VH-VL binders against q58102. Designs and how they scored, part 15

Target 1, 198 residues: q58102
Amino acid sequence: LMDVHVLFSGGKDSSLSAVILKKLGYNPHLITINFGVIPSYKLAEETAKILGFKHKVITLDRKIVEKAADMIIEHKYPGPAIQYVHKTVLEILADEYSILADGTRRDDRVPKLSYSEIQSLEMRKNIQYITPLMGFGYKTLRHLASEFFILEEIKSGTKLSSDYEAEIRHILKERGESPEKYFPEHKQTRVVGLKKEI

## First folded at step 4 (VH-VL)

Design A40 (framework fv_libivirumab)
Fold by ESMFold2-Fast, scan of step 4:
Structure A40 (fold): chain C 198 residues (1-198), chain A 124 residues (1-124), chain B 112 residues (1-112)
Amino acid sequence: as target 1 above (198 residues)
Amino acid sequence: QVQLVESGGGVVRPGRSLRLSCAASGFTFSDYYINWVRQAPGKGLEWVAEISSDGSYKYYRDSVKGRFTISRDDSKNTLYLQMNSLRTEDTAVYYCARDEDYYGSGEYNWFDPWGLGTTVTVSS
Amino acid sequence: DIVMTQSPLSLSVTPGEPASISCRSSQSLLHYNGKNYLDWYLQKPGHSPQLLIYEGSNRASGVPDRFSGSGSGTEYTLKISRVEAEDVGVYYCMQALQLPYTFGQGTKLEIK
C-alpha cells in the first residue's frame, strides 16, 4: 500500500481522484489547504468522512492568498493568481510528502501544471505527482461521478466552500474590493453521499 | 435514443394558465439540469428557467418570476413548466433542453439535446 | 445580465465560399479555469436549435469539420470554411458563464 496525499476540496473531481487511486492500490490521505483567513474546510471534512478516507487540514501562510488577492487586483482577472496559489501549495507539500495527487482533469487549463512544470517539480523535490483524471474526457468523468456519488450544488465563495476562492474573496472584501467584480458566481459541486462501495 | 418531447401548448387569453410537459427518454433524467428556452414568432432564443437534477434549485428569468414554476417528476422522466398569469409577451415556441452541467458543476454548460418545441399563443 | 451582440444579423453566401459570424459579450466569458463559456447553436428552418460548438472552440458530436469556433474573453467568431446548402439557418451564440443565460440576436445565413 503506497501512501498518496491528495489535494481535496470535497468536490467530485478530487473525490473521484481519491477513489481511483484507492482502486489502483494506493492508500489515499486527503489534504485540504487552509490559509487561516476563514474556516472554509468544513464541507471537505464532511465529504472525507462520507468517503471513508483519512483527512487533515493543513494551514499555510496567509501571505500566499494575500499575494493572490494583490495579483487579482493588478491583473483584474483571477487566473494567474489561482495558478500561483496551486503551484505554491504543491511546492510546499512536496517538502513533506513523496507522492502527491490532485483532481486536475484532461480538459482543465487553470489550475494546472504544464508537463515541464510537473517534470521540474518531481525532479527538484524527488517526488511523484499524480493526476489520475488526466487521461479522461468529461463524458467519462461524468459517468464515473454518477456511478459513485450523490452530488450537491453549492455556491463558490461561501465560508463553507473549501476551494482557494473562498479565502481570496474574503481578503478582497477586507481590501475594499467587490469579489463579484473578479469572480463570477458559478456552480460548484460537492460529494454528499455514495451510490456504491469504494 | 436520447430524446426530449414537449407537450401542453395551446391558445389562451391573457391572465390564464397552461402547464407544459417535457418527456425525456434514452438517458438518466435524474442526473441532469434541464432548461426551458422560448422563441417568440420571428424572434431569437430567450432562456426562461432552469431546474437542478434533484429539483432543489430553480432559477427563472426576471420577467417570469412569480408567474412560472418549473418542476420535475423523475419517476416519470418528465419536466414541467406551470405558466400562470400569461401575457401576450409569453407567446412563443417553448423548448426544453438538457444542460450538460451535470449535477450543477458549472464546468459543462451547453444545451444538448433540445426538444421539438410546443407552441404557446396568448392572444386577447 | 450579460449582453450578447452578433454581427452581421444576416448574410448571403455563394455555395462553397466561406462565412464568418462574430459574437461580442458585455463582459469576459473567460473563466479562471481557462475555459471560455461561449456556445454556438444552429437553428435550421422549421427545426429545433442544435449545438454546434461548445466552450468557444470544441465541435459537438456529428458537426462537420468545416465549422470552427475561435476567440476568447469578449470576442468570438464562428467560421464555416465552405458553406453548403444544409448550413442555411439562424446561428446563435450563448453565454454560459452566469445566470441568466443569454443569447445573441441571431445571424441568418442564406444561400445566394
Scores: ipSAE 0.014, ipTM 0.621, lowest interface PAE 7.9, mean pLDDT 87

Design A41 (framework fv_concizumab)
Fold by ESMFold2-Fast, scan of step 4:
Structure A41 (fold): chain C 198 residues (1-198), chain A 124 residues (1-124), chain B 112 residues (1-112)
Amino acid sequence: as target 1 above (198 residues)
Amino acid sequence: EVQLVESGGGLVKPGGSLRLSCAASGFTFDDYYMSWVRQTPEKRLEWVATISSSGSTIYFPDSVQGRFTISRDNAKNSLYLQMNSLRAEDTAVYYCARDEDYYGSGEYNWFDPWGQGTTVTVSS
Amino acid sequence: DIVMTQTPLSLSVTPGQPASISCKSSQSLLHYDGKTYLNWYLQKPGQSPQLLIYEVSNRFSGVPDRFSGSGSGTDFTLKISRVEAEDVGVYYCMQSIQLPYTFGGGTKVEIK
């Protein structure tokens, strides 16, 4: 079976992406990115054990999220910074892995590569980049997630988060900024159990 | 009884190598992050390395980055520190320590327990 | 890196008298989760360090109630209400909010 490396937060979407890829005949390996600011990856490790997939945490240069914090302060909102981090992560991982995937959905705004950015990445790095949730409507994704997973709602940017936002929020706070000024409150969903075999 | 026992210390010349071991007992070893902390002859405490429960993630301060490697064997309940290119500044008592957190917190909180320590002396 | 500064360097106390140790950090130890990651350790002569207090004010299991921690942000205090002979040793504060973990320089407590 073909190995695919899935960017993984422990949330509903990255978890569902891994499940779909397994059912398509791939061998998913989950990757959680950490930048050495705070150990925000521990809950993703727990969720990976629940799902039964191989998992590892990859530590990247802290300067990536420091630049993201600078961008947020300059632009007054996080969109461009989150996009920058995601593109940079994929660029780095493409040097090591031939098939990459993430939980980007059709209705997501950020992080999300354009079609031309995907084509450029794939051609320059000679890789495949798969977004298995891009073709599904939100009702289908919610139904599938609810059938496979026991889900818990969490507030974004809290201690329980394993996405890029957690470490960026911490750097903003260290610089005397309130992260809540820049990041609107939104709900994230974490996988805390399984309802059926995957 | 929860215990950590270090071994492998000794006298080595600058540029040499040593491999430290830590044997864990009395707890589920593969549920915990593990760390190495050293104490200099001046009695300063310095964090040296941390490894995740699965062994997939490792952290070092700049002072040992590229020279030291931390690893673990969960089947043997053992933690290791491979020290290369040793310098006089690496002279210290090396402790292994369990990285204890709040129940389900997912954050580093404190070190408990600590082993008894093993002495590393780098001298010409 | 977060720098941890302890005062005094040493403290000589008559048995039964109180002792107070200060620890100051170069930046706030308050995490965005609302917790403050400041811990205290004691190293008795010839022994390994042992945890006394975690997250500013919480006594670790088995630690006598004569030990108390307080503080917020960058300024923290460890108090011993009535120093006993078994309390002799070097006390260290530590921050665990971010890597690298850093320790204070230590405060030696002796009995007169």
Scores: ipSAE 0.000, ipTM 0.444, lowest interface PAE 16.1, mean pLDDT 84

Design A42 (framework fv_concizumab)
Fold by ESMFold2-Fast, scan of step 4:
Structure A42 (fold): chain C 198 residues (1-198), chain A 124 residues (1-124), chain B 112 residues (1-112)
Amino acid sequence: as target 1 above (198 residues)
Amino acid sequence: EVQLVESGGGLVKPGGSLRLSCAASGFTFSDYYMSWVRQTPEKRLEWVATISSSGSTIYFPDSVQGRFTISRDNAKNSLYLQMNSLRAEDTAVYYCARDEYDYGSGEYNWFDPWGQGTTVTVSS
Amino acid sequence: DIVMTQTPLSLSVTPGQPASISCKSSQSLLHYDGKTYLNWYLQKPGQSPQLLIYEVSNRFSGVPDRFSGSGSGTDFTLKISRVEAEDVGVYYCMQSIQLPYTFGGGTKVEIK
């Protein structure tokens, strides 16, 4: 079995990516990134246990999300900052792991590497980068998720969410900014159970 | 055939209560967020409530918060809206609608299909 | 709340002529995921509303190609290239970027 390391939030998309990779014959290892600002990884740890995959929390330099917060304040828009964080994470992980994957969807704009960015990363780091959900739109992803998972809603940006947004929001608040000025309120879904074996 | 059928509308005095029902068929009801949207006599559309596929999360605008309750029974493919302390401004045609919501990312919010509507009139 | 403003309130169109409806939001509907959460609905006389266009420019299944949506940020347009008798009704824009979901006041399209 080939090991693949999957960027993991505990949400539907990264969970589904791991399931698909397992069905393709890979051995998925789930990685949740933390930047040392708040312990936002705890819900992802619980979801990884439910899914039955090996899981690891990797702590990266807090300066990455501090720069992201600077970019958001400067640009008045979080897209470039989220893209920066995701690319930086992949660059760092590529030094340790030969096969990386994430939950990037067909319809996503950010975070999402362009074809040229993917090619550059794979060539410079001599790795494989896999986006299993790139061919799927939201209806297919909803259908697949409903076949495998019991899902529950959480608010994005809460201290317990395992996305990059939670720690970035905390830094924005520390700097006297309102995160809601930049991040509209939306719902995130986490996997809380399985409907069938994966 | 995908269908939503509302019932329970009627004439009620201010301060009264009504319970609306929506019967769903032709799709897997438990996979979808569901919403209530009303249309005033002046033809304005106003979102009233949304409930998650499991029923664990509910959302209301300030105008009905504390007065209305949304619930669902997935075993019966039914959606409900309990309306208390009704006001003249609640007079409207009430539609149930399937909320196309991507629960994984919180993306893709639109309403399709809509039911036929049930009329609520609050008058003294 | 995000306020949605539609113009005109109504328009009368000779069959085969184009029609254009404007929708403006009080704040940007662009999300950090790069998508803009603006939808268009049509309510034909005696019928329930139906989805026409989602996320600014995507035609919903079964919607004829004479309907097109465009715009960005706070300014959006729905165009009908050649209005047909069956296009009569009230058109509504809707933002779904944040709660509460809000709709424009509607634009009534009538045949002359």
Scores: ipSAE 0.005, ipTM 0.561, lowest interface PAE 11.2, mean pLDDT 86

Design A43 (framework fv_concizumab)
Fold by ESMFold2-Fast, scan of step 4:
Structure A43 (fold): chain C 198 residues (1-198), chain A 124 residues (1-124), chain B 112 residues (1-112)
Amino acid sequence: as target 1 above (198 residues)
Amino acid sequence: EVQLVESGGGLVKPGGSLRLSCAASGFTFSDYYMSWVRQTPEKRLEWVAEISSSGSTIYFPDSVQGRFTISRDNAKNSLYLQMNSLRAEDTAVYYCARDEDYYGSGESNWFDPWGQGTTVTVSS
Amino acid sequence: DIVMTQTPLSLSVTPGQPASISCKSSQSLLHSDGKTYLNWYLQKPGQSPQLLIYEVSNRFSGVPDRFSGSGSGTDFTLKISRVEAEDVGVYYCMQSIQLPYTFGGGTKVEIK
């Protein structure tokens, strides 16, 4: 049984990644990252219990998301900052886990490692990095997720959320910035139940 | 002005039922987790129920599990506690409380504000 | 369940004198995020509880600087440097690190 550690938000994409990896014969362990700013991991803990996978919250240095907030203020756009956080998280986790996965999709622009970045990470850390959803567009992923999961829409980063945005938004407010100036409002889906066996 | 106002308390016999309501105003109700906390005649505080901002996730302590149901109507800015199979031990002042996070993330780290309370007496 | 033990049951204090309230938890309230989820509430006579201190030592908005919280792990203290008449009431500690949320038994502060 090969353990795979999946970066997990409680959303449909990271949930579907874990399901696919289980169907391929892996033993998924769900990892939710927190930076010690706010306890934004609670919904992900709940969803992990629903899915029946082992789950762990890993706390990383607050300085990572403080730097992300600085980047957003400098660039006036969150993309580079989100990319920075995701790459940093993967670099740190690669020191501990030999097989990492996440919910990166084909249509994602950020967070998304380039081929050369993936190759560099795998070679330097001697790990496997798996993106099970990379071959599928958003319509296919929405369809697949709806077949397995009961989904609920929530606003990303503005409420109880396990994505990087929630804590970055909090730091931006601490610095006198309006997060809404930088982050467009969008909905994300989270898994609140199962429609069939995993 | 952020305000929570409870209603629905009263005198009920053991085995009876009561439905408590909490009317919220002055904030975006649908962005917050909400809780019920009761205070016994001996002045002990007991957390009774918590509900997520959407209403999909509900938490209870063992003492009321299976007897109490928490629900919310975000369109009406209202929170409810349905209490069934009431026991003398359920006698208390019931407070509605907002699960506060200073920046509105909805995390339940502390309770602020609290409503004024509504009294439930379970007696023969 | 985490058990919160609060002492003393009551304090009778001369105005201007200090007061100290202890709160002990049956397990550590330190989370892996580095925060300690211990809060203090004050219930004045005839009023609802109100937040006084959150996460061990942070005074809530409008709380006078004569109130201070300290502690770590399982042992926590609330201090009032000089008790005033308006400080009369029952003080409660609360843990919010895990469900179910639990409160101390309360400490009644009275003026002598």
Scores: ipSAE 0.000, ipTM 0.444, lowest interface PAE 17.1, mean pLDDT 84

Design A44 (framework fv_concizumab)
Fold by ESMFold2-Fast, scan of step 4:
Structure A44 (fold): chain C 198 residues (1-198), chain A 124 residues (1-124), chain B 112 residues (1-112)
Amino acid sequence: as target 1 above (198 residues)
Amino acid sequence: EVQLVESGGGLVKPGGSLRLSCAASGFTFSDYYMSWVRQTPEKRLEWVATISSSGSYIYFPDSVQGRFTISRDNAKNSLYLQMNSLRAEDTAVYYCARDEDYYGSGEYNWFDPWGQGTTVTVSS
Amino acid sequence: DIVMTQTPLSLSVTPGQPASISCKSSQSLLHSDGKTYLNWYLQKPGQSPQLLIYEVSNRFSGVPDRFSGSGSGTDFTLKISRVEAEDVGVYYCMQSIQWPYTFGGGTKVEIK
């Protein structure tokens, strides 16, 4: 029941994680990560205002997403690179915050830390890492999100997206690669309003 | 009972397109990762595509990347594989498979059940 | 890509005799979470593949106890203690530790 810092994209899952943590008696602070490539954090800033939570943008070293781009070119798919970025972000944030959370779901493949990775992080950094949505399947999460939020779908990889993908795509383009070669087309859901008090 | 039924296979010329469908019943479709796996005439099994329960994450091997698209409609309990720029090497029986996880985590899984398969033949 | 190699290509077994199938991976299938992501499937004649064993040694629901899986790292074995007529088919190993998922070439088991 203390301050918790939540990795936040403006999407339904990170938004729902913050709401659940508030209802459990925590004081959520939303954090959106930026790597100084493009201002991909604007969507998350707007959603944080709608939710009424404290929010800040933390700028990390551009080299993190440059390495991610290298990994994508080497491996020919984005999974390991997205996993690398997420783990690196959590490692860095753990030096500043004693309780971290994110919107990782039961059904996510990446980004998601294994049990061993979570245990290692918590022990080495003396922190708590909370994934409020790990016990719920997609159908339950969609139902809960739809009860609290007015949702809009947007295409992933646009500069309006506040996930890691937007900046990684930009670096791939700078290097003469087509991001569409590596990233599948899909839509993500963002929160654009409230249906109920949180 | 848990069941997967594929359809949409057939004969197509090189460079052509086909769309495969998989109808799921007997389980909460929206809770599971779903995959397509093909079996060549030589009886080799090849993983073709995986889609997450929400549809947010999609994975392909290099051999079909850029040519195939996997999608799902959770309201209709249906999985799809759009195959474009088909080659003779794509000739196979295509199976729909549920990606099951002992802990409900949705990663590093096994396939159960498999559908009955639908045959795709790419030939002039 | 992880290459999966199965031996033998085929084997002919007298009913009641044991059978053993080997599966080798080009790199370790042990994940940092402590699990080893190696699965075995059986395809009976005219049927779709079916799961036999997941994560090296766990029998799937309804699979008879005459089937057992063992191994670690890169070397894995599927053993049938007493082969029955219903065990005829092609056996495949599969790794699911990383993308792309890859399968062994299969081992055909038939009754002598």
Scores: ipSAE 0.000, ipTM 0.443, lowest interface PAE 18.3, mean pLDDT 84

Design A5 (framework fv_concizumab)
Fold by ESMFold2-Fast, scan of step 4:
Structure A5 (fold): chain C 198 residues (1-198), chain A 124 residues (1-124), chain B 112 residues (1-112)
Amino acid sequence: as target 1 above (198 residues)
Amino acid sequence: EVQLVESGGGLVKPGGSLRLSCAASGFTFSDYYMSWVRQTPEKRLEWVATISSSGSTIYFPDSVQGRFTISRDNAKNSLYLQMNSLRAEDTAVYYCARDEDFYGSGEYNWFDPWGQGTTVTVSS
Amino acid sequence: DIVMTQTPLSLSVTPGQPASISCKSSQSLLHYDGKTYLNWYLQKPGQSPQLLIYEVSNRFSGVPDRFSGSGSGTDFTLKISRVEAEDVGVYYCMQSIQLPYTFGGGTKVEIK
C-alpha cells in the first residue's frame, strides 16, 4: 500500500523487516548507508537483488563515523557510538522519507531508540517510524527467518560487512588503534538466498 | 520431540580414524548450525567443531585443526565428524548439539539439545 | 581464547539451603548490541549436559524459578534459592561471544 524505506544491512533482521512490511501491504525500499570510508555496501546490494526489493546506497558525511571512532576511543566501548550513528542516520533520512523502518529487535539495547526518542522523531519530522520485529520473541523470529532465507555467517570487521561497524573499524585502524581492542570478533549472518517467494 | 542420536564411537589406536554420525529428528535440521562438543575423562567440556546450516561454513579450534572434518547431509538430517590422526588426548565422549541462536549477533548462542554421546577411546 | 574460571570446584549443600556458583571470563562478554553471551549448563549424573540459563539471566524452558543467573562484563553468578535433591550434578558456564567457544571447569553440587 505505501512506500516504506527500510534501513538495510543485508543481514537477517533488516531482511525480515522488509519481508514483514511487504506482507502487511507496504512497498519496501531498502536503504544502505555508507560514509565514504570503504565500499562496505556491496554485500547488501547483492542481498537486495536476491530479495527482489528496490535498493539504494546513500552516502552520508564521513564525519559521522569519525565522531563515532572518537567516542569509542574515549569510552573504550562501542555502544554509545553505534547509538549516535543510528540516531543521526534516522534524523537525516526523516527529512526525505515519510515512513522509515529498521530491524530493531525486542531485546536490543543498541542501536535502539527509546519511546520518547521515537515520539520526538515522529513529531518533529512528521514521519512514521516502524520496528516490525519489536513484537516477536526470538523463536518466532528464527522460525520466520528460516522459512524465507538461506543464511550464511560472515566474520565481523571484514570489508564486506554492510553495518556501521565495518567503516568505524577502518577509521580506528587509520588512527593507529586495533579494532579488536574495542570490538570482540563475532559472527554476523547475511541472507544469501531464498527458500520461498516473498 | 527433538532428538539427537550419535553413533560411530569405539576403540582405535593412535594415528587411526573414526567417523561419528548424529541423526537429528523433531525439528527442521537445515535451519540450524550444528556442533560437536567432547567431554574428557577429567569431565572438562571442549568445543570441537561447528557447521553452518547450509554446510558451507565450518569452524574448528586449533587442537583439532587439520585432523577433523565436520559435514552434514540436510536431506538425511545427519551430521558427521571425520576424525583422522587420532591422539590419546582425543579420548572423550563426543556429543552432537544443536546451536540455538537468540536471533542475536552471536549466531551460536547456546547448545540445546545435546545427544546422548558416543565414546571414543584412543589407546594402544 | 577467552578463559572461563569457575569457583568453587565443589559445593556440598544441605537440602533447602541456597547455593551460589561463580564464573569469571578473561575478557568482557558484553556485545555492543547490549547482550551478554554467557550460558549455564547442568549435567546430572549419567546424563548429557542440559541448558539451564542463556544470555546471563534467561531461564530455559522447563527450568524451575529457583535457578537464577546474574552478572555483567566478566563476573557472573548462578544461584539456586533452595537446593533440591534433583539439582545434584556438575554446573558449567560457557561463553558464546566468540570462537572458540569455551567452558568453565565445572562446579560439582552434592547434597550433605
Scores: ipSAE 0.012, ipTM 0.599, lowest interface PAE 9.2, mean pLDDT 86

